# Ledger of designs, part 11: VH-VL binders against Carboxypeptidase Z (CPZ)

Target 1, 134 residues: Carboxypeptidase Z (CPZ), of Homo sapiens (Human) (q66k79r27to160)
Amino acid sequence: NPAGECHRPPAADSATCVDLQLRTCSDAAYNHTTFPNLLQHRSWEVVEASSEYILLSVLHQLLEGQCNPDLRLLGCAVLAPRCEGGWVRRPCRHICEGLREVCQPAFDAIDMAWPYFLDCHRYFTREDEGCYDP
Short names: E, the ipSAE of ESMFold2; O, the ipSAE of OpenDDE; V2, 0.75 times the mean of E and O plus 0.25 times the DockQ between their complexes.

## First folded at step 9 (VH-VL; framework fv_sotevtamab)

Design J4 (from H1 with heavy chain Y105W; at its last look DockQ between E and O 0.67; V2 from the best seeds 0.00; counts 0 for: pae E 2.7 > 2)
Fold by ESMFold2, look of step 9:
Structure J4 (fold): chain C 134 residues (1-134), chain A 122 residues (1-122), chain B 112 residues (1-112)
Amino acid sequence: as target 1 above (134 residues)
Amino acid sequence: QVQLVQSGAEVKKPGATVKISCKVSGGTFSSYAMHWVQQAPGKGLEWMGRIIPIFGIAKYDPKFQGRVTITADTSTDTAYMELSSLRSEDTAVYYCARGDYDFPWSYGMDVWGQGTLVTVSS
Amino acid sequence: DIVMTQSPDSLAVSLGERATINCKSSQSVLYSSNNKNYLAWYQQKPGQPPKLLIYWASTRESGVPDRFSGSGSGTDFTLTISSLQAEDVAVYYCQQYYSTWTFGQGTKLEQL
């Protein structure tokens, strides 16, 4: 539906788009998002206080520069999903899966589990369902 | 106005241990990484390590690894650096400094403590 | 580890003249996502802690006079003091904060 996209967006995700206002996600490739986000947060205050957002804010320091910006921006796509023309865009599953294959050793090195909110099947969709590359 | 206030100067003998405190006042403790920097007399700045207090995870420079322990107490907004098996070469001023761990907005080490002189002599 | 090398080790400059201090990193400190270089410059006067002058290679910290400027990208950086004043006599350090935190060896700036 939106111009310049290769995928048909899902009809079930209509939404009201608002300005993206998260410090940790300020370098995302888009500037509009929606509430609730993919984790059901309903306000900026809730997102900013969440353990998920706090983890994203420290990732670079914890992983000593590995997997940045890609992993942080992947998390941003869950906490502040792209909203365009009244539609929520979900990030592509294959991007999540590819990043997990590259970044898992960095998490293992600090004895930290892969973040639950980066579940590639739960929050990320297939290309034939209208996803984007965050 | 944020201030980092360090414990006072110490005189130690070789082989002893020193523990220096760094208390944050007038600002948020948990939003920053806390760093420790050594400066020997007449020499440059050497990074020793840092802690991210919200996660309690420390990283050390290999030069000091095995002798340094960095901890944080979020209930008192205080970071600590403990250096063991002291040598005369450890005579230095030790600084604490803070840096924003939110990488897109990190400005380096923007606030520094006043420094703590540790003298190691016979 | 990213190694930081400054040049020169010391520099004597007359009041009102330009001072130039160079800093090289062993790896790029440019973050592609925001196009910022994670390089800082510090000034340290005797008996005082270091003071942040410049971050992101070229952004002046609040309260730093306009005569201080930073430039460069990737691995090569420069601190310039356009017209030296007496209070600028100090040791200057560059630092990368891209992956860890590494200081250059310092450059002592003295009045000629």
Scores: ipSAE 0.438, ipTM 0.805, lowest interface PAE 2.7, mean pLDDT 88
Fold by OpenDDE, look of step 9:
Structure J4 (fold): chain C 134 residues (1-134), chain A 122 residues (1-122), chain B 112 residues (1-112)
Amino acid sequence: as target 1 above (134 residues)
Amino acid sequence: QVQLVQSGAEVKKPGATVKISCKVSGGTFSSYAMHWVQQAPGKGLEWMGRIIPIFGIAKYDPKFQGRVTITADTSTDTAYMELSSLRSEDTAVYYCARGDYDFPWSYGMDVWGQGTLVTVSS
Amino acid sequence: DIVMTQSPDSLAVSLGERATINCKSSQSVLYSSNNKNYLAWYQQKPGQPPKLLIYWASTRESGVPDRFSGSGSGTDFTLTISSLQAEDVAVYYCQQYYSTWTFGQGTKLEQL
């Protein structure tokens, strides 16, 4: 249980929006993101070199198409968060939790743990806090 | 240019094990998945399995599950396919083939090895 | 797994004539998010490995002559050679790579 977080990040943070330029997230429903992302990456070079991004890029292969595109887009919401009107929009926790429940067996089947950067409590917010469905 | 070079032809007895190598040159190894495909004489192509080298995770076709092991050595840019408990029906040409694992941008198997003939006979 | 079925099993065509090979998938290989079909066509000549011709159902691989074309969507696909050349004599395979990887049984294209 990743209970070590004392403070949950706010649902929206002030940010400078930039054009979304991430290959594996090119089908996201939004066109603008920001740096740093929710993992504190500060450039596309860092994002693309990250293990998190690499994992997202192989998810379809690893899970044999299961839970896609929802799971991939969930990850995209963390690696390239939605940015609108100078604010970062955070994805909804209940969506994350729902996907984890449904997709956990697929990870178990390949002896892989739920990705840490998809921690529903750490990077996702409640609906009443202004989250969105990725 | 990217090239996949496979090990040479093998002759084995029934019940034996064969291990074939596939070395990548002229390109990146860890940025792609490596597939293995079987083709019996005069027959079609059959996917056996694949490995994603960067994670070391292999997936197999159920037909070969339990007898095939696919591994990758990122230090030598080489993938391996080991087939155990060989049968006469395993006599075939075996191909390694590169495929993009980045979804949704995957586009099939674009680079193939030259093939390795494995003959199983008593 | 998705089963791929080609038709016909063999085809003989005269030089300069059109060759048509069909491929059916037991399930749709259309990805709804990008509206792309994860279907490939390969050419294999005797003693050689397969060669990728078409991917995403209709996109030609680099270096492939424009006489080769792919069409179709969902579960029904077609490879067309508009004007058969002598070097096109080969076995052709369709392949889905939407969920795992499966090949059609192949179509042998011969010259009349």
Scores: ipSAE 0.232, ipTM 0.765, lowest interface PAE 1.6, mean pLDDT 92
ESMFold2 (binder alone), look of step 9: mean pLDDT 92; pTM 0.945

Design J5 (from H1 with light chain T100R; at its last look DockQ between E and O 0.68; V2 from the best seeds 0.00; counts 0 for: pae E 2.6 > 2)
Fold by ESMFold2, look of step 9:
Structure J5 (fold): chain C 134 residues (1-134), chain A 122 residues (1-122), chain B 112 residues (1-112)
Amino acid sequence: as target 1 above (134 residues)
Amino acid sequence: QVQLVQSGAEVKKPGATVKISCKVSGGTFSSYAMHWVQQAPGKGLEWMGRIIPIFGIAKYDPKFQGRVTITADTSTDTAYMELSSLRSEDTAVYYCARGDYDFPYSYGMDVWGQGTLVTVSS
Amino acid sequence: DIVMTQSPDSLAVSLGERATINCKSSQSVLYSSNNKNYLAWYQQKPGQPPKLLIYWASTRESGVPDRFSGSGSGTDFTLTISSLQAEDVAVYYCQQYYSRWTFGQGTKLEQL
């Protein structure tokens, strides 16, 4: 009964791991990722110009320090998913769900919708599939 | 080197409004939050609020209770602070200052404007 | 929010002597994810804007003399000038930038 990273993801997720180069994600607990990312960005230049990354880069200031670091690092795991030895880990759905519950008031306070790329059923996977807990 | 250049000194009557500009030159505007700080004569620094220009979102200290409006114009790399219903107690130097909003790399307020003296007198 | 309190409000120090200024925050400004304290120190001379001296509690800004040092973590911080020079006479402010940016009330450093 495998519960962790030993469970190999589908072959399409096997990739060459590269150094994580995003300033906003520099405090992530891992230092390697892959392209394309979960949003299908194929280079650092594309990621850094994306509205998703720009939102993460301002998120701490927008939420006045609430939900930091967990929510920002959750987004980092979508834009720069963990990669080790050619194995790519999607972030855990249950972490996303828990954070949405506790962080929704902070978004309500600034009249901002929950970001689409943090939709817990879109880019996140289940524990029994070997997800990454950021 | 990056500079923050503020508009010149102003003399106002009580009840009037002042709008101060802060233009960024020699650096990027969109990667920073722009803060406004009040300093009354002989007093300390008081944070008034900030704007994140790339999103156009501002936050204010409750002390200024709806009297302050902070805006940004990304086409001219300029932030503005407007203070309404001026009182004699608003006589102060007003500073703009920038800080990197990308939290893991923020250094505090690394560049300050030269200050704008606003005198409220009748 | 995070209230910053400095002590003393004023001090006088002889040239060449050590000056110590304390700053206390009402909540921790230590960011556990990168182990940095989001605390800055500024120097302000009359008629001038504040100047950044120290960020991340203990990192000296470029061009700031070695006699300035910052220390502390969490809620308690100290700015030290190891050997006071005449040009160091100024008001010093601590400031947190962890969550909404707030200043201490300032400490006036005078030459004794």
Scores: ipSAE 0.462, ipTM 0.807, lowest interface PAE 2.6, mean pLDDT 88
Fold by OpenDDE, look of step 9:
Structure J5 (fold): chain C 134 residues (1-134), chain A 122 residues (1-122), chain B 112 residues (1-112)
Amino acid sequence: as target 1 above (134 residues)
Amino acid sequence: QVQLVQSGAEVKKPGATVKISCKVSGGTFSSYAMHWVQQAPGKGLEWMGRIIPIFGIAKYDPKFQGRVTITADTSTDTAYMELSSLRSEDTAVYYCARGDYDFPYSYGMDVWGQGTLVTVSS
Amino acid sequence: DIVMTQSPDSLAVSLGERATINCKSSQSVLYSSNNKNYLAWYQQKPGQPPKLLIYWASTRESGVPDRFSGSGSGTDFTLTISSLQAEDVAVYYCQQYYSRWTFGQGTKLEQL
């Protein structure tokens, strides 16, 4: 059960940064990402074929514009994490939790669960650990 | 070239149900949303609803909510629009239209079916 | 829902002259993240389905003549035909696709 993991990933991991090349995340505030991403995808082909990416690509239409771009960018922070100075930057948990609170009704309205890859506990880190606001 | 081919004209009685099909050829089906648009004779275009085939999630305009059902069959690259409890006001040409759902690169409805005339009369 | 209102309802223009159609949205269709307006223009000729002309308010669809242009931002948009041709006689619709999809009521363009 992914929800029951005892270990949280560190706020920053050493990584080789590459140019961000993901259409759905092209408006992200950063230009570099890394592989593997936070979901352990190891190539653009894998990312683009993933159900997570597909969901992000349709998210605006699914939610009829609600919670965007914030929610989409939140997902981008997971699928194409920010990479700077040879380190992966992780998005802030409190941002995730805040968006979940605000956006949950939109998901409920379409009988859709909160996306698992937006698990605030699993993929996001505390502010004091050096997180950033996506 | 991508083409949307709709089923033929229908004549129905009030209270009946009509189901129109829209088959995609020459392109991908699951990579786009399918929209349905109503156009009464001499009137404008009205969006009825859309489906995202990958997820099977449909949304409808409130005007048609409760009477319209949009479905998609990814195995046959075909979308369907079913309209129940037909009224004379439902007499119209119905179009299917493809739209890109890849946000933020979504654009207009770039490919349209030829339209299906539905006539509702006593 | 975002309501789209076109003006005028009908327009008669001489061949070679400029045609201008306006479209107003009840809410902004400008996406702040990419600064794009999610506004499209369609052309519909009798007995035919609509044809996409312009998307993102000002980008011409492939194959659309240069005489067609779109402008505007936020809530106010304009479709311009710089020099009307006989084949341009049609009904034109604006459409927002920012939140759901809604059409203007249409503008009938006739040859004067």
Scores: ipSAE 0.244, ipTM 0.764, lowest interface PAE 1.6, mean pLDDT 91
ESMFold2 (binder alone), look of step 9: mean pLDDT 92; pTM 0.942

Design J6 (from H1 with heavy chain S31R; at its last look DockQ between E and O 0.71; V2 from the best seeds 0.00; counts 0 for: pae E 3.2 > 2)
Fold by OpenDDE, look of step 9:
Structure J6 (fold): chain C 134 residues (1-134), chain A 122 residues (1-122), chain B 112 residues (1-112)
Amino acid sequence: as target 1 above (134 residues)
Amino acid sequence: QVQLVQSGAEVKKPGATVKISCKVSGGTFSRYAMHWVQQAPGKGLEWMGRIIPIFGIAKYDPKFQGRVTITADTSTDTAYMELSSLRSEDTAVYYCARGDYDFPYSYGMDVWGQGTLVTVSS
Amino acid sequence: DIVMTQSPDSLAVSLGERATINCKSSQSVLYSSNNKNYLAWYQQKPGQPPKLLIYWASTRESGVPDRFSGSGSGTDFTLTISSLQAEDVAVYYCQQYYSTWTFGQGTKLEQL
């Protein structure tokens, strides 16, 4: 488990960690994030104004509670990535893929596409790259 | 202060359609869900449906499904509720109410319109 | 859908006395992630729209007198007015907003 490692994982990015201050993600298992996030947002103002964050905040109502909190926390891992020891931690791809499989019907039911910022291939990493389960 | 202002009372015949408006002033529109609630005379509150204006996605109670249409115009900060195939049982006061959709920090319906009386009679 | 049931349907209380209204949900409205109950209480006076009193089962809305309090968790909730005032005569509704939105049938509180 790379969570306790002092060395940079292969897929980790160096970063300055800041306190997590995103109310939709307040129940995340970590307390520090970094800028820019995985979507290249560089401030809380930008994050909170983003369509991605708005969608994340409305997911419970849109999906009628389905797939929460897992899907929301998955989004939080992208919008406010985990930061530890000066490194950005990325969420595991297999977790994303699993949730997509389970939650896709809920999106289909409301004629909504899988969110682009939850692209499992683009924003998530393999286990051997030191990912974590959000 | 945030205020919801609804359109005036309506009198309709059975089978007709009514459309009620709810305009938001003094606050944001797109950051909240807009709910519609029915209250028949001397009866309790019944949730009809809601819309998320940002996405234009509405959800309805099954009781009203197929007869109710909720829409929102973000350019005018106005939500609408249209009820078709009106029946005498639809005689009621209809309220719009704002609700925070930001989960997990969502709370109750904190701002309400003044209500719109719809009377359905032959 | 989660069904909300209030008790009693009506009650009469003397001024200065305690009023207690109960509300039960057919399913838990407790969110395990933050341990909050997504339960609200509303007050409605004749000819007026409902007014939010309590949310998250026990948090008072701004401007609500401290004589109003909410308690409970999971499926059982209570609204308490510690000392009834004349202006408290109204119909009270509980509401869950955990999954969709459903109201209790209402409780009419009258002055004895």
Scores: ipSAE 0.346, ipTM 0.797, lowest interface PAE 1.4, mean pLDDT 92
Fold by ESMFold2, look of step 9:
Parts: C-alpha cells; sequence; structure tokens
Structure J6 (fold): chain C 134 residues (1-134), chain A 122 residues (1-122), chain B 112 residues (1-112)
C-alpha cells in the first residue's frame, strides 16, 4: 500500500465576499474580503477591537516609517483576506519571509517581537498553491 | 470637546528634574499618540518625542534622548514628560499635543495643550 | 531624518493683500499608495499654543477660513493667505509627519 498525501482541494475555501471597510487597510490592492477571516474573527466589530488590528494601525509609528506600507498590507491580508468570486485567496509565504528578513532590524531596534499573526507558515501559502502578493 | 490640560508653571535650578502632566478630557486617549514639543523664548517649535499610550512605547528626538522620559497612564488619561539634568537652555514653554497614529488617516497634531512654562535659573 | 526649511523667515503684508510662505522637505513626504502628502501647517498667535490649519498639504482643518490654502507635492509646499486679516498676524510652521515629526523653523507674518 503506497502512502499518499491527502490534500483538500482549493474549492473548500468557498466564501461569501463582502466589501473591505477597515480604515487601516483602505489602500489594499483588493476591495472584497470575507468573514470569518484567517484569525477566525467573525465581524468588523471584532476585527476593529482586536489587538492584531490595533497593532497594524500603529506599525508606521512604531517602526518610524520603515516597512510601510508593505508590512501593514501583509497584516491586512491576514485580517481582511482577499475574496474573489466566492473564493478566499491566501497571501504568499515568500513575501512574508522576505519582509521579515528586511524588517527584523526595525523590530529589534524597539525590542519588539515579530507579530505572532504574521507567522509566514501558518497564514501564508506557497506560490504553487495559488497565493497572491498583498 | 476634547481638551488637553497641562500642569502649571515650574521654576527649577540647574541639575534638577521637572515632570509635566497632560490630561485628556472629553475624548479618547488610547487612539492617539501624545507628543511633547519644546519652544524656547523667541524660538521655533522643536519636537521632543511621543508615546503610543496603548503600547506604552515612546520615541525621542536625539537632541533629548537620555534626558527625557515620556509616559502615559491610560487609567487617568494622562501623559507625562520628565526632563532631567536641567540647564538654563531648557527654559521654555512645553506643549503636549495629540495626533492620530493610524497612518492612512493621520493628520498631524490636531489638539494642543495650553503650554507649561519651565524656568531654569541659578 | 527629514529636514524642513521655510522661506522667508519673516514677512510683512498689508491688510487685504496676499501672503505666501514656502516650505521644502529634504525628502518626499508623498505616500504614493493613497496619493497624500503628510505635511501640515500650524498657526501660532502671540501667547497661544499652535493651531492646526492644514493637513495632507491642502486639506483645511475644520473652522479654518477659506482664505488659507495649501498647495504643493513631494518636497515643495506653499501656504497662501489670499486676503490678509489683522487676526492672521502670527508665526506659521510647516511640519512633516511622514517619518517622525519635524517642524520648519517658522515664518513670522506681520501686518505692514
Amino acid sequence: as target 1 above (134 residues)
Amino acid sequence: QVQLVQSGAEVKKPGATVKISCKVSGGTFSRYAMHWVQQAPGKGLEWMGRIIPIFGIAKYDPKFQGRVTITADTSTDTAYMELSSLRSEDTAVYYCARGDYDFPYSYGMDVWGQGTLVTVSS
Amino acid sequence: DIVMTQSPDSLAVSLGERATINCKSSQSVLYSSNNKNYLAWYQQKPGQPPKLLIYWASTRESGVPDRFSGSGSGTDFTLTISSLQAEDVAVYYCQQYYSTWTFGQGTKLEQL
């Protein structure tokens, strides 16, 4: 019996797309998202009250203008994931990894850990799995 | 109406420390960065630093780094600026000001305190 | 660090006449993603704290008379008072808030 990998098809990510209405993410390259988001937040009220969203809103100030807008938009792709034609798109892992390398010195300068919700392996997928550049 | 109310004027000797308070009333404290600005007599405005109260994280201008400490108390909606090792050149009016830190929607320092005169004399 | 330079250092203008103040930044303050310049203008009247007049280079703060206008983009900015009133006697500051916060040195506006 050969051992095989069982992978879920992309169609398991079907969703209802709604308008993106987060202030901090207003310059994203897409204008539709879905609930629940990748952190399982179920409404705008929950997202706007979340520590993750509040951190995104202050990133420019915390990093003294470094990594803006790229890092903020990366976080937006987790909190307000791109939704197209009833399907959720996940952001690319290599973009997350590249930004972490470039931006880590800025976090080190303020003695702040890399944000836990920007876990490049947990919320970001590979290019061969149909990801996008946020 | 949102208002920033600062503590009263201070007279200090060289080498002393001053701590100025800035209380926010009639508005949200945690949504804003709180800035401190120095204005020496007859001189322009100089940014000293700011704090993001919800994180307790401060940033300082290099001119003041090492002598200034900015803190915030979210339970009393009050920011503080402490300046140590005072010199006669520190004689100035000190302002607190707030600004929205959500970068796409930020618009500078929209509300200012009345100012606090600190006089450093021997 | 972004250096802000104003010109002139002072000027005197007759009532009803136009006043023009320039501000230059050492680096662009334009955020291309939203096409906004993170440049503010403040007015400080004698004995008072500064007051925000204009943000995003050209957006008038609530309650500011429309004789005040801001223009420019990138590194070069102008504050214009189209018809000077006596109450406009003040020092004017530009300030960038794109990366940290830095003020210009100020421009003293006096009535001729």
Scores: ipSAE 0.355, ipTM 0.773, lowest interface PAE 3.2, mean pLDDT 87
ESMFold2 (binder alone), look of step 9: mean pLDDT 91; pTM 0.941

## First folded at step 10 (VH-VL; framework fv_sotevtamab)

Design K1 (from G6 with heavy chain S31D; at its last look DockQ between E and O 0.60; V2 from the best seeds 0.00; counts 0 for: pae E 4.5 > 2)
Fold by OpenDDE, look of step 10:
Structure K1 (fold): chain C 134 residues (1-134), chain A 122 residues (1-122), chain B 112 residues (1-112)
Amino acid sequence: as target 1 above (134 residues)
Amino acid sequence: QVQLVQSGAEVKKPGATVKISCKVSGGTFSDYAMHWVQQAPGKGLEWMGRIIPIFGTAKYDPKFQGRVTITADTSTDTAYMELSSLRSEDTAVYYCARGDYDFPYSYGMDVWGQGTLVTVSS
Amino acid sequence: DIVMTQSPDSLAVSLGERATINCKSSQSVLYSSNNKNYLAWYQQKPGQPPKLLIYWASTRESGVPDRFSGSGSGTDFTLTISSLQAEDVAVYYCQQYYSTWTFGQGTKLEQL
């Protein structure tokens, strides 16, 4: 369980942690995040107004309940990244890839592409880099 | 307090198109989804579709898919519902209704317009 | 699509008596992550739009009298009016908002 780690993993960035205050991500397994997020949003106002956040907020309806809460929480890991001990924690790439494999048909069914901000290669890290399961 | 004000009653011929407006006053337009609900005379409520104005995308019930278009103008805080290829069966009161789109915190449709009667007759 | 079925279609109840309306969903509307039921009840009087009464199966909307209560979980739900008042005569609808939005067919409540 990577929760509560105080040491910087190889892929972690130094950061000032703040309380997580995002409705759609309130059930995340962590209570602290940081700015800028992984999409370079620098305030809650910007995050909440972003198309990425809105997509996460309607994802359950779009996919008719499929792939949640896992997919939503995956998005939360990007929009409100986990912050612990002054370090940004990144979600595991294999979790992202697994969910993409399982959930791709749901996106295809509605002619929607896999969200760009859930790019497994861009925003997620390997196990050996100290990633966590969102 | 938040109010939804809809456009007036419409009389159309079969095959025509109707466009109804729903203006939000006394509150935010972009923080909520706007739903459209059909109610035929003496019948129940049927969800037609919804739009999230800030996102710009609409979702429709398959029953109305292909004939209904829901749009939103954030500059005027107004949502629109356009129904084409009208049939006699489309004679109904149409409601706009506000709802929270932020799952899992949605709690139904808490504010409704007064309704717009559309009559389709030869 | 989740289908909502109410019972009965209509009922007549004397003033001061209990009214009970049932609603069944074809699929569970319980969200396992937060254990909330995405089920709402609406009241509609003649010539008026629907009014939200209950959401999340059992939470009263602001301004709704305490004689109205919602119960149930998963696929079976109940709206109860503990003591019917004259102003309660209306059509009542259940609605699921777990996956898209679907209404029950409605229940007409009349005064006996």
Scores: ipSAE 0.135, ipTM 0.736, lowest interface PAE 1.7, mean pLDDT 91
Fold by ESMFold2, look of step 10:
Structure K1 (fold): chain C 134 residues (1-134), chain A 122 residues (1-122), chain B 112 residues (1-112)
Amino acid sequence: as target 1 above (134 residues)
Amino acid sequence: QVQLVQSGAEVKKPGATVKISCKVSGGTFSDYAMHWVQQAPGKGLEWMGRIIPIFGTAKYDPKFQGRVTITADTSTDTAYMELSSLRSEDTAVYYCARGDYDFPYSYGMDVWGQGTLVTVSS
Amino acid sequence: DIVMTQSPDSLAVSLGERATINCKSSQSVLYSSNNKNYLAWYQQKPGQPPKLLIYWASTRESGVPDRFSGSGSGTDFTLTISSLQAEDVAVYYCQQYYSTWTFGQGTKLEQL
């Protein structure tokens, strides 16, 4: 909400939107994002070298096609959140929760913990706060 | 441009172990998944497994699980495949191949090694 | 796992004639996000490693002659050689790379 109040979403007020330039996220439904991202990365070089981005780039092969593209695109919305008209939209919590429920067995099968940057209660927000549905 | 160079042919007895190397030159090693493929004489191609060197994880076809170990050494840009408890049916040419692990951009296996013949006989 | 089945197992074609090789997957290899089929075709000549011809079902790899074309979607795919040349005598494999990496059994293409 742009009411000028300090209760606006955790995303930066009046963000500068830049072109999305992540290969793993090139099929996202939007073309603009911002820095810093939700994990406080400040450049493409930092994002591309990050363990979070590398995990997204290998997810399809690790999970053998399960949860794709939905889980990868959810992670993309954390690392490259949608930015439009100076507004940054966090991805929707209910989408994260739904995906965790259906995808947790795939992570259990390979003895991998649910990724910390997909914590549904930290990087995701509610629908009434204007979240983005990846 | 990029080349995958495998170690030479080997002759082994049943029950032995073989370890084949695949060295990448002219390209980045850790940016790709490295695959291993078996081709028995007169037969088709059979995927054995792969490793993603930057992640250090390997995945195997269940047919080879327990006998195959795939590893990578990023300091020498070399992948390895070790097959234990060799049987006569393991006589084959073994190929390494690379593929982009970033799924939206994967073109399949775009670069292949020259192959390594392993003969299991006695 | 996704099973790949080719037909025919072998065929003989005269120089200059059309050759057609079919490939069927037991499950769809279509990735809905980008609308691409993760299916590849390889050519293997005697004593050589496989060579990538076509990826995404219909995209030719660099340096592959335009007489090679791929078509199909979902579960049914075709490799076509519009005018056979002597150097096209080889074994051809389809492969899905949507979920793991599974090859068809191969199709031996011979000169009639």
Scores: ipSAE 0.258, ipTM 0.761, lowest interface PAE 4.5, mean pLDDT 88
ESMFold2 (binder alone), look of step 10: mean pLDDT 92; pTM 0.947

